# Designs tried in a protein design chat: VH-VL binders against Protein NifQ (nifQ). Part 6

Target 1, 180 residues: Protein NifQ (nifQ), of Rhodobacter capsulatus (Rhodopseudomonas capsulata) (p20629)
Amino acid sequence: MLHFPDPFATGPGPVIPAEALGFILAQGLRECAAGLGPLTARLGLSGADLAALRDRFAPGLELPDLDLPRPEAGPDQQAIETLILWRAGVATPEARWLAAILARRSMETRHLWEDLGLPSRPWLSGMIAHFLPGLAAANARNMRWKKFFYRQICSDAAFSLCLSPSCDDCDERAACFAPD

## First folded at step 15 (VH-VL)

Design j1 (from i1 with heavy chain K66E)
Fold by ESMFold2, look of step 15:
Structure j1 (fold): chain C 180 residues (1-180), chain A 122 residues (1-122), chain B 107 residues (1-107)
Amino acid sequence: as target 1 above (180 residues)
Amino acid sequence: QVQLQESGPGLVKPSQTLSLTCTVSGGSINSRDYYWSWIRQPPGKGLEWIGYIYYSGTTKYNPSLESRVTMSVDTSKNQFSLKVNSVTAADTAVYYCARETIFGSITPFDYWGQGTLVTVSS
Amino acid sequence: EIVMTQSPATLSLSPGERATLSCRASQSVSDYLAWYQQKPGQAPRLLIYDASNRATGIPARFSGSGSGTDFTLTISSLEPEDFAVYYCQQRSYWPYTFGGGTKAEIK
């Protein structure tokens, strides 16, 4: 008989950075098929960026909405995107794409790894360490990623998009202490 | 059609501040999709990236110049600016402003100004 | 800082000949490598990005190849307007760095 993994196992899963981007695309596609909006809106990228990301990490995958522009973003999404760009530590296209995706998915309510469609929290942290090494280094205390983002954008003087000097003063206080 | 144009004094005395402005036409500087950069080239030499500014006002500078460089944006005039403090003869160069696309067909510097020579005389 | 080394420093050729220019990075930059052309008195012009993609309006005689640390720009048949200085630039790491240039001059 085939062995199936213990459903209660909590150990670290495999972290394969290119597969992480595949999971993210698949989650966006599921949400698009469920009528939640175009793929560009689910992932925070233009159709052109989605096509380029697909070509590098999931070649041949059919994607919808590739003719659509990048969606507008609210101030918290913009601030998180700007933070990730600034902290990335590298200048690569995948760092750019992930800045947009992570900022967009941080607007959702579940754990960030769940809303990205990743298999586990180690996949999120492994992906960030691989593609965004400066961001990984900045979270040396291993804070949950959404909490880290909101704490950083509220407290850093370099980020003028947050209206308050700390996470506790933001009108998004509930999001600062979200499950992720 | 996007165009960039540098402006500022062509002669600067040692120890003064070099100040340049880049005017962008045919597109908005207030965009999440672009970095706006300064790059310089001493006469007869290669290119040195100075840094970028983002629409939000955040910047990244070449560590070799970071202590002396400040950039700013003025979205109402569609301009971004460079200041280099405490200049010496080594800062004599042609200064270019340039655009980099960071979202939507990510490309390196595809649009450049014509360049402006700044001479630091002593 | 990533050091970009270009060779040869000078390439003397006649129109119609094939030019091969080399660029080497001090560590892997993936394929995030750009090539620029600069003519006297002009700003650099983007030719190639991501090692092999021609920028808009660049003639097919220009091609790029390579990944990691070793990159090549090839001009299949030199035109008179191709005699210029060529720079490579890595875009994987901050700060961006350029090679020292290869001057293509008429023999």
Scores: ipSAE 0.823, ipTM 0.906, lowest interface PAE 0.8, mean pLDDT 87
Fold by ESMFold2, look of step 21:
Structure j1 (fold): chain C 180 residues (1-180), chain A 122 residues (1-122), chain B 107 residues (1-107)
Amino acid sequence: as target 1 above (180 residues)
Amino acid sequence: QVQLQESGPGLVKPSQTLSLTCTVSGGSINSRDYYWSWIRQPPGKGLEWIGYIYYSGTTKYNPSLESRVTMSVDTSKNQFSLKVNSVTAADTAVYYCARETIFGSITPFDYWGQGTLVTVSS
Amino acid sequence: EIVMTQSPATLSLSPGERATLSCRASQSVSDYLAWYQQKPGQAPRLLIYDASNRATGIPARFSGSGSGTDFTLTISSLEPEDFAVYYCQQRSYWPYTFGGGTKAEIK
C-alpha cells in the first residue's frame, strides 16, 4: 500500500532514512503527473531498479514505466554517479540506486533536498549517512551536497564539471547549483 | 550471449609480475551498468575477490592485495586486465574474470570466465 | 572485512536426500548474500542472490533463506548433478568475501 508522507509536512519527528526513499519516489511520481517525463528519466534508474526500490521502501505503490530501460546520462551526471559509487563505503543495492538518483537530481537547479522531494536538508544528510556512510564521512566539512559533488569531480577529473556550458567555473557553478 | 575469456602466461617466476587479460565478447564493457572483476582460487582452497574496474577506469581493490595490484580497461579491444607485482608461491591460483550487474537487475557475479591457472614457481 | 563461515565442511548424502548448508557472517550483511555452486574444473555458478532469489535457470529444488548473519541453502531432493562445492558470498561491504565452502559428496 501507499505510505509516503506529505513533503510539505514539518511536524515533529526525527529523520527516518528509509522514509526518505518514499519521498523521492513521490517526487518522481509528481513530476511524471506534471508531464516532465517518464519515471526512469526523472530518477535515473531503469524500470527494473525502480520496481526493486519500490518493493523494499514503498511496498504496494503503483509505478509507471517499469518496462523502460535506464536512460543515458550526460558527462556531469556520469561523473557524480561514479563518484558516489566509488565513495559509498558499502556495496549494497540501495547505495547503487542512490548513486544514480543523487547524480540525476543534481542536474536540477534547486537545492538537492528540494529536487529529491525531501522535507529538509537534515533528511538528505541523514539518508546519506545511513545508506552511503563512506560518502558522509568524506564530507567532513558539511558542505552542501551538490557543492561537495561538483568540487570532488572537478578535483578528481580535471576537465569535466568546471567546463560545463551553464556555469564556467567550479566556485561560480557551486553557487549556481547550491544556493543554500 | 556474453562470454568472458582469460588469457596470459600459466607460469610466472617469483618476484615477477603476473599479467592477465580478460576478453569480453557478446557485450560491451563500456557500460555504466557493470563492474568487471578478478577473483582467484588457490588450489584446493576458497575464493578471494581481487577487485573490480569500472568503464571509467575507476577501481576498487581488496585491501589484502591493493599495494601489489593494478587493473586497466581497454574499451577499444573490449578487454580488462590485471597485474599482480612481486608474486610469490602464495599467488598460485586459478584466476577468474567475472561480470557483476550494478544497475538494471542488480545481480552478483552472473558471468565468469573459464578460469586460468597461474603457477608461481622458480 | 566480513568473515563468512560455512558449515559443515563436508556433507555426505545420497541422491533424493535433503541437504541443508549453513553460512554465517561475522557482522550483519542484511539479506545481500549469494550462493554459488562449483563443480570440479569449472567456474562457480550463481544459484541464489539476495538470500532467497533463484538465479535464471536454477531449479526450484534450490532455495535460500536467512538475513543478517545466518543463512541457509536448502536442496530439497539431491540430484546426482548437485554433488559439488557450494560457496556463500556477502555483497554488502567492500571487499566482497566468500565462505570457505561446503562440499556435498555421495555417501
Scores: ipSAE 0.851, ipTM 0.919, lowest interface PAE 0.8, mean pLDDT 89
Fold by ESMFold2, fold request of step 23:
Structure j1 (fold): chain C 180 residues (1-180), chain A 122 residues (1-122), chain B 107 residues (1-107)
Amino acid sequence: as target 1 above (180 residues)
Amino acid sequence: QVQLQESGPGLVKPSQTLSLTCTVSGGSINSRDYYWSWIRQPPGKGLEWIGYIYYSGTTKYNPSLESRVTMSVDTSKNQFSLKVNSVTAADTAVYYCARETIFGSITPFDYWGQGTLVTVSS
Amino acid sequence: EIVMTQSPATLSLSPGERATLSCRASQSVSDYLAWYQQKPGQAPRLLIYDASNRATGIPARFSGSGSGTDFTLTISSLEPEDFAVYYCQQRSYWPYTFGGGTKAEIK
């Protein structure tokens, strides 16, 4: 029952949070096909977690690499994952899966919504508001999500690394300073 | 294969601090895949989740106890610990440590220690 | 805080009978509900998670159903070792909360 919407479409259609997971899986599959690594490595989840996520949000979709373990993560990925788990506001499996996915995709170089394969920034924010409501509430200033994550892990005594990108380095600099 | 074992004093005086340690064997506490929790049960009563600690040292506590509770992790000893300060008779309970899997087949508490009774009495 | 209400408080049945235990959440917890069994002097044992999935090693006579706010644990044919206290637990929201328990006792 999953379709693959155009990832660059910005039409006025509604943000449907469950379809966001479909876009994310499709992006991971494209990267696997491009030889960039197994699906587990692209999305930061074990094969078992990917199968469970697929069964809930994209039943019937064939996925590779379902026998592989969860990949190791560097310090920034671990810190962002821990932040999202802590801020999620809920304890659900989908909040867990998204913590891993968002942390892993934040290690990529483009805008987070692009590296997730989402159609637009509103899709990213809508997905987070739905599945991670505590995280959405914590970003009251509407910072771009990747910038918010890095700023938070640098300022929190619970995290060991301070590798913040500055707002001066951020694309869409005006949106980085948007009011709450 | 994973086993959890509570240890600590069974008798604590009112207004003092209750301190317990959970020793984990058969697996590493230094893992992104698990939360490590304390859960208590007053005699003849139900279960109350106290909180969890993650390998990173981050915690989440039940709001009912948050002002009095501290948890810590010692990865070199493969242990995590609970402190409850300013105890009263209401804190008399069997205290359990337990594991929750949060990645790699997410499951609730499938491994528990045997429990240790802590009595608060003068 | 999500309040979990279990009924009945006590269930008096004979071995071989079917047991039906109810758990109700004060708001929707999706299907993220667990059932535990506890015998005197022992730690709880996980029976069911995500409303209907049996934990490893749990006999087929235990089954769970429900979603949202209303959940049921069924023991199709009681064995003598099944007389214990049963707790439900939601895991959608912090803090985790347990029901008050249902005691299954022999009559």
Scores: ipSAE 0.838, ipTM 0.909, lowest interface PAE 0.8, mean pLDDT 88
Fold by ESMFold2, last read:
Structure j1 (fold): chain C 180 residues (1-180), chain A 122 residues (1-122), chain B 107 residues (1-107)
Amino acid sequence: as target 1 above (180 residues)
Amino acid sequence: QVQLQESGPGLVKPSQTLSLTCTVSGGSINSRDYYWSWIRQPPGKGLEWIGYIYYSGTTKYNPSLESRVTMSVDTSKNQFSLKVNSVTAADTAVYYCARETIFGSITPFDYWGQGTLVTVSS
Amino acid sequence: EIVMTQSPATLSLSPGERATLSCRASQSVSDYLAWYQQKPGQAPRLLIYDASNRATGIPARFSGSGSGTDFTLTISSLEPEDFAVYYCQQRSYWPYTFGGGTKAEIK
């Protein structure tokens, strides 16, 4: 069973990839409690998928909104979700759940690890390496994940539209490829 | 309820292109929640997954066939298609289209077409 | 590519008997294993997914078990309509691969 972190903790614990899902659920629950929308909308999954994710990673945890359908997504979210599904390197349910979660949380304004409720960028990279090994291999230069996603969807021939001039907005190479 | 139906020529000559279409009814192919696959079965033999196409047009193919296979989707006709180039007698099989649910109660191939036999013979 | 090996190739049993079908993967596929039934002249029908979950409308006499590399389909009491070919399929890795099948036939 996963534990949920104390939101007031002063530093990250050891990176344990499966426990990253607990942080993500806790962040979604905090946003529900703050009135920002149902859990399905915060995490980009249907209630059925959330229940299955909970059963595998946080058994017994009560979740709201488990009867709600998968929310609609805008084009950037769809493109990132498609990218992650295609690059995952595996076909597992958890890779699919994470494709949806990562795409949805990439629509938020902070660093992706922050908006996932993770303690640090190494937690995000460790989770991706564990559950999405093909995606981890594709980001060998260790770019910040949202920037990597936007560059990939702009440059891949499988995607029909580069949606943002800011795909090239990394103005300093060291910042773009800084270690996590 | 969702139904899938394969169509295309039942006889193809060696070295030509096998071309099949799957028509989906009772549901939309333009959905983030499904992969649309082709699977084949030579007479008296087992099943081989050929590949999938997603609503976006992205594909993944079995490496055993990748150099000869293309898939496409036509959302306006609610159809997806398979082409296999440079066929030989080894490509004689029943060809099935099938749906996989990838979000919302993730489920493997729960809906299949009836299958269509394609014979490669001169 | 993950090789799926089914045994036995043919299982000769009488109605009312318990059938046990084996499927082995060349490396771990976690629990992500499906079973299909194929009757003569028909497309395959999903029976079990994720090793042990019955698909909608599948009778309770069908059950699945196992994880990792070793999986079993059990039919607790064979009905006449259960004499068919059964295929396993792993869904952890691309490409998806199927076992060679087990034919259940009347003894």
Scores: ipSAE 0.846, ipTM 0.914, lowest interface PAE 0.8, mean pLDDT 88

Design j1 (from i1 with heavy chain K66E)
Fold by ESMFold2, look of step 22:
Structure j1 (fold): chain C 180 residues (1-180), chain A 122 residues (1-122), chain B 107 residues (1-107)
Amino acid sequence: as target 1 above (180 residues)
Amino acid sequence: QVQLQESGPGLVKPSQTLSLTCTVSGGSINSRDYYWSWIRQPPGKGLEWIGYIYYSGTTKYNPSLESRVTMSVDTSKNQFSLKVNSVTAADTAVYYCARETIFGSITPFDYWGQGTLVTVSS
Amino acid sequence: EIVMTQSPATLSLSPGERATLSCRASQSVSDYLAWYQQKPGQAPRLLIYDASNRATGIPARFSGSGSGTDFTLTISSLEPEDFAVYYCQQRSYWPYTFGGGTKAEIK
């Protein structure tokens, strides 16, 4: 029997959501080594939260900056973080850590999965589906995640956030379905 | 040290609206790191989480009460508030406000107000 | 919603005895389980979070264990101030839910 390629699969083997957190930590470490700032600033979490995240998902990984506080965030980052907390569907520490990380990395310029250090878009979507099931359900049309976040926070000037994603309301429908 | 204090009427008639305010001192309610919750306890019974409000004004309510409850936050007064509409005797309880840490050493409810009894009676 | 069931409803024990309190969740809550103590006329006080971590200032005689659906609070040697009601609370899922309580009372 011939193997049939999965058009959405990228990288080695199946998506394993817990390993996504390891890739995210590794990307933060690469950015620290490149002089781009402390790990807390790269990932949007305090040193205490990073240590707890490491202990659960990458035990034994050496991390810098574990004595530093949670960095301040600009208004777009705050709004995205609030959206993800609101839509998470669970109350777990993992969901809270990811709300901060996803909001912080959405401030970068590349595709979100690239800026997280993930192997592919399916890794991002798989991680979100596992740890943030309410958020995954809210993006039923599979918009690019950054576009989804910005449309959600901009659709209500008072930020009484609700599910509003629709590519049919978008002037650039083709961009909504472009690969992330 | 953070302190929470409930205030509001102790007696409410059936079908009226119960209104409570929690005043926070020793810390700012305008923070990304905390949820601010209301929890109630009928006399001699267990605890029921009513909901939380975040500094941004976003809320999450217990579905059992969602149609009847509203919360608000006033960051300039360092207060958050609860309204429960259309009360009945079943809403008689001690009402607590409480803080939950959601970032930076994530912990459940570590600070509580002392509670205020609200009795619903004609 | 996740139903939290505590047993027994009442423990009648003497000071110095060991207390074992049970809490069971209707679905797995991982290890995101807290224990609170409530004395008459007071608000609840956090004892244990994440199933086994003591909150700041909680004496070593209090310990928690378990994961998934079955959790235990143990008080190794009861002191007079430990006679109170104990509640468990899951914090994996919205809405947060509490157990019905276990009252530790003097035999």
Scores: ipSAE 0.840, ipTM 0.910, lowest interface PAE 0.8, mean pLDDT 88
Fold by OpenDDE, fold request of step 23:
Structure j1 (fold): chain C 180 residues (1-180), chain A 122 residues (1-122), chain B 107 residues (1-107)
Amino acid sequence: as target 1 above (180 residues)
Amino acid sequence: QVQLQESGPGLVKPSQTLSLTCTVSGGSINSRDYYWSWIRQPPGKGLEWIGYIYYSGTTKYNPSLESRVTMSVDTSKNQFSLKVNSVTAADTAVYYCARETIFGSITPFDYWGQGTLVTVSS
Amino acid sequence: EIVMTQSPATLSLSPGERATLSCRASQSVSDYLAWYQQKPGQAPRLLIYDASNRATGIPARFSGSGSGTDFTLTISSLEPEDFAVYYCQQRSYWPYTFGGGTKAEIK
């Protein structure tokens, strides 16, 4: 059985991509177990993509819902996914999977790293730097990622949507979206 | 099954704009799962990726052609198009449109049009 | 861009013989390497993707191997219809790039 490290025991040190994805999968699985929906819907990937992701980063891990198609996405999720894919800087399946995951998890109400089940924001940034180097480079000011995504889709001519994150319940909303 | 078909003039004069359209049948362009690409092949030479367009209209071009290339998508017609400005003899090639699956079962270019020869000549 | 180099440029063989085609990338492309077959007057046809996965409908005599920078396409026993040009393509980095091709011709 796949062992996930204690998120509280892991400092902001070097991020191991496989571990980061492990945290993400673990979070998705917890939510599935809680009855919040299938893993595909929780992570925004088809069963086929989840299976492929598993095979690459967590071989032997049993995942549910691998027979399900890719879930539908709202316009904001689509926009963020498109942005991340476009900014990724690489064309690897890993980058694409992560783009979908990040977009889907951006629809949640907490900080993106929290909703991904990661130990901290540096984990998220490290993972992005590894799999999505173009995106990492684009966020040169180290903006909070959800904020960054929405700002990008709002200001970039390539995108037609100007949306706001679902952060209304976040206690740090004011600080998070304060002028830079 | 998905089919792609290129269409457009086979002859373009130097300095003019090459315009091609790819018509997709048997599947929808309006999907998050595909990149729609143009690839060209000069006579007797290899393949060059020109760029892709996404269902949303987002594009990525080969840096070698970026300044002269524009792609567009018309989801209502299930078509996507390529324009190459200021063409020269070097742009003479068979132009292919192709589909890349980027989600679901990620595969490279598994569906191609038959290709259309565009000759740049005065 | 990633430079893809194929060798040999031409491969002359007889039906029934084993064909070995090489593709090298200027830097690692992981296993995200595809092989295409192109016959005269036709569009390329996907043979192998992710270095070793056969595309749908591709005969078992076609196999791919390799990772990183060195890749190989093998045709275990050439059929008459296999004499064509073969291209490799990396899809790890933008822009996508193809090799120069290997022409398999009848000896």
Scores: ipSAE 0.898, ipTM 0.962, lowest interface PAE 0.4, mean pLDDT 93
Fold by OpenDDE, fold request of step 23:
Parts: structure tokens; C-alpha cells; sequence
Structure j1 (fold): chain C 180 residues (1-180), chain A 122 residues (1-122), chain B 107 residues (1-107)
């Protein structure tokens, strides 16, 4: 049995999980204000989940679209969400919300940390380490996260969860492990 | 309202495979918002989580049973099933299927079947 | 796995009395602790989730408190129908685990 660090422990590090989620919410709100769609669609969560997330990490913050249901998701987004949930190592609502958010934002075109509105990739990695310790442990070689997700789900044509094969013989290794 | 109902043989011989089906009514199994779980309770004892299956067929099992347990889902019939291989007397229990809401109004097991007793005996 | 320990194993009380049940986790589970009631021959019934939220249809006499490793279920005034077995359950870590149960019996 794999041992995962306690996600509730306040360990040392530059990343404050609540602050990271603040950045994510801010990015979603900017996109809403720009007319790109409701906050639920931007982050891949129902109004109920957004409200609960707000109550835990940003109490008192007014959010739009809290009456809307969970938005639809394409096959890739569903697969990534399922992968992250399965690899999370924990079953907390925070882990589930983050899984949904990461899956939805992986559908955007830039680096995942950019599309999440985070300051840098280490912020993303730190947030994942805190809320999704199993996922963090699975990416021991510090692969870029979007590449990591797709490698995990694309290894099986049926999108079944499987172990990642060795990357040593991969033609795109340089792209996957490029410096931040 | 959502209802769950277990079905299957109440008697299984040692070393054989226990097979149960849970039929869901009043709601669809084909949803991203739920885990569908099996939980068992030996007579006079506590509760043990066996595992869950997701709408896509993804599963997670209790490590204590992982080597002997298989779950499947049939969205067309709105059913999910449990198989336990190589059963012994220790597998005698009331088996429950239950729903967990993992998105939206996140709640633990709020809908249960009535349970079905499975006895392992020669 | 997270070990859930309930105490006492048996609680003998009379109708109208206050019942206090304890549940302890071997590690912190935040506030993601649920309480279930089970009567003979029936499936467990969800009472409390997230340590202190009453499930739909649960009477106000049931309340939950606690966080981290120590949790309490309180029945302010026992009704005859409240004599049953109560289980706690954590949902922070896989596998999900239940306590051994507390039997509330009539004195």
C-alpha cells in the first residue's frame, strides 16, 4: 500500500493552497466578465460545488451563477477528471473539486498553470501536492501536468486507468520535461 | 426518489463465486456525480466498505478484498454488480449497495438498498 | 487505513435522557465524518455528515460536533425509536472505514 502525506498537515512551502484557489476563482471570474460563459462552465463545477468551495476557501466572496447545474464535459475532460479522482489518494471534497477544475482547465490552450491563473508552475505543483497527494506522487519525474494527464489516459484506447509506461524511449520527452 | 435493490443467490458454496446485482430506480447510474458502492456486514459485526464503481466502469476496491473482488456496471439496465471469488465462511454477510454523491450536494451514503444476506456454506 | 474507534461499546439509557457517543480517528479526517443509525434488520440510515450537518428528514434532537480526530454524536432527548446501533464513518481516505459501533439500549 502506498503511503501518501497528510493533506491536512500544514507543511512548509511557498504555496498556500487557499491562495492558489483564490487565483483560480479570480481567473474564472475574469473570463465570466469577459463574456466567455458562466463560472460553472469556466471551472467545470456546479453552482452548489462553487458555493461550497467558496465557503471553505474564500468566505464572503460573492460568486455568480450559483444556481446553475454542473456543465457538460467532453470525452477528454471526463477521462482526465476520472484519472485525477482515481489517482488523488484521498476522497475529500477539495480533491474532487480540484480534479474537476484541473480537467476543465486542461481543455484550454496554454500551459495549465497559466489557464488556471496561477503565478507559476510550482504553484500548481504545490497545490496538487496538498490536495491530491497521490497524483503528485505519481508524477515523480515532474512532467508537465497536461502532458502527464494525457499520457495516463492515452496509454489505453478504452481510456481505462493504467500505469504510465517508461518515458525514456518517448520521442516527445524533451517537450514533456522542458524547463518551466 | 432514488431506490436501490440487491438481488442474487442467498447461498454460495465455499471456493465458489458470490454474485450480486444492484438495480437502481428513480435515477440514472450514468452520471458523473455518483459513486456506486458495495458495503457488507457480517452477522453481529460492523460495516466494511468493499469498493465503488463509477459510471465509466472505473473501480476502486478495498485493499483487503481487491484480489477477489470485481465490479461491473450496465448503464442500459441501470444496474451494477459485485463478484467475490473464492469465498469462505468469512464472506458470510448482509451485502448492501449504496449511492454516494461526489459532486453537487456532496454527501456520503444517503441511499441504501435493503441488503441481502449471503451465506457461505457447504 | 484509518482506524475508527467508537465509545462506549454499549450505552444504556432511558427515554428522555441525553446520549453522547464518541468517535475517534487514528489520523485527522478534517470534518468529513458521518454518523449512521441502524435498527435490527434494516440498512444503515444517514444521520449526520461533514461532522455536523443533519441529513434530510433527521430530527433536530440529533446533532454532531468535532473535527480532526475527535467527534461526538449527541441525542438531546432519547425517543423510544432511537434505541439502535450507531456507526461513524470517515470519507477522507481510501478505503472508507467505519467505527465498531455504539449500541444504544434501553435501561
Amino acid sequence: as target 1 above (180 residues)
Amino acid sequence: QVQLQESGPGLVKPSQTLSLTCTVSGGSINSRDYYWSWIRQPPGKGLEWIGYIYYSGTTKYNPSLESRVTMSVDTSKNQFSLKVNSVTAADTAVYYCARETIFGSITPFDYWGQGTLVTVSS
Amino acid sequence: EIVMTQSPATLSLSPGERATLSCRASQSVSDYLAWYQQKPGQAPRLLIYDASNRATGIPARFSGSGSGTDFTLTISSLEPEDFAVYYCQQRSYWPYTFGGGTKAEIK
Scores: ipSAE 0.896, ipTM 0.961, lowest interface PAE 0.5, mean pLDDT 93
Fold by ESMFold2, look of step 20:
Structure j1 (fold): chain C 180 residues (1-180), chain A 122 residues (1-122), chain B 107 residues (1-107)
Amino acid sequence: as target 1 above (180 residues)
Amino acid sequence: QVQLQESGPGLVKPSQTLSLTCTVSGGSINSRDYYWSWIRQPPGKGLEWIGYIYYSGTTKYNPSLESRVTMSVDTSKNQFSLKVNSVTAADTAVYYCARETIFGSITPFDYWGQGTLVTVSS
Amino acid sequence: EIVMTQSPATLSLSPGERATLSCRASQSVSDYLAWYQQKPGQAPRLLIYDASNRATGIPARFSGSGSGTDFTLTISSLEPEDFAVYYCQQRSYWPYTFGGGTKAEIK
């Protein structure tokens, strides 16, 4: 079920959820090479977690920064990570790694699938459906993922009160913070 | 070195609420990297996972118990707690608190409290 | 919920003998299976995680194998301190579930 996708291929193949991890690692490596920070900071995981993820999905791939700890996260990243952990529907290490990655990459400015280095939005949705089936089921209206995350964290009393223009409408806050 | 210790009453009457607290020492409960769980074991029987609580206060409960259980955290006291409502003799068990690492070398329950017996009897 | 079935329920063995304990899941749990040892009056102790990785401080005589639905814990040569109850636990699906246990006792 695992192989490393060809980063120079010009034609997108069918969505293969396990290959999405290869695109995500490649994007993190490009940002690391561009001087944007260590791989741990780009993906929101410790070096130990990155090594374990690599061993399962891209065995033999050389990664930098494997001895670094997990970076701290701001409140929005923490809230999204907590939401994804809670809604994942499974207890696997893959679900936990993706909760951290999706939360961290949601802090970037482009569409989530772009900032993950994925070929398209169907790749993002296919990956989530495979590894985070509870999260996929919770987004039954098929909202753009960042918008979905912000709506969910705004509606829970355990998270911060929405900054929307009214207490009854969290959707405007999500539109302000997400590309959808 | 992280240590966990359960505390609470050893005897609870039927239909009452049992209430237990786990005190964590040698590490902080206010962490993104751990789940804090309750697990119980009736005398002479196996282990049943009750649920976890995360530092944020979010929880997940075993569906077999979810209508009767609540958990809470108190990060200022470095404690997390369990309540089980409407207990019967079937709730007589040793109750353990345990830590699970969910990030940074993901591992199952590597630290357990020593356990506390709760007996439900008239 | 994933049912974990352990066999045998009891093993009566002497020190120095090899112990083989079986755990079967009702559906695939990948390799996300743990083994715990529990002595009377004590909390369980983690022995093996992810089917085959020894936890810190666990002697080499303990080994685990298997994937999917069938898993084995092996104790290559039993020591007196190894006579205890052993539990398996799957970690792929909520809720977490444990096997019913295998008691290793001195014959």
Scores: ipSAE 0.833, ipTM 0.911, lowest interface PAE 0.8, mean pLDDT 88

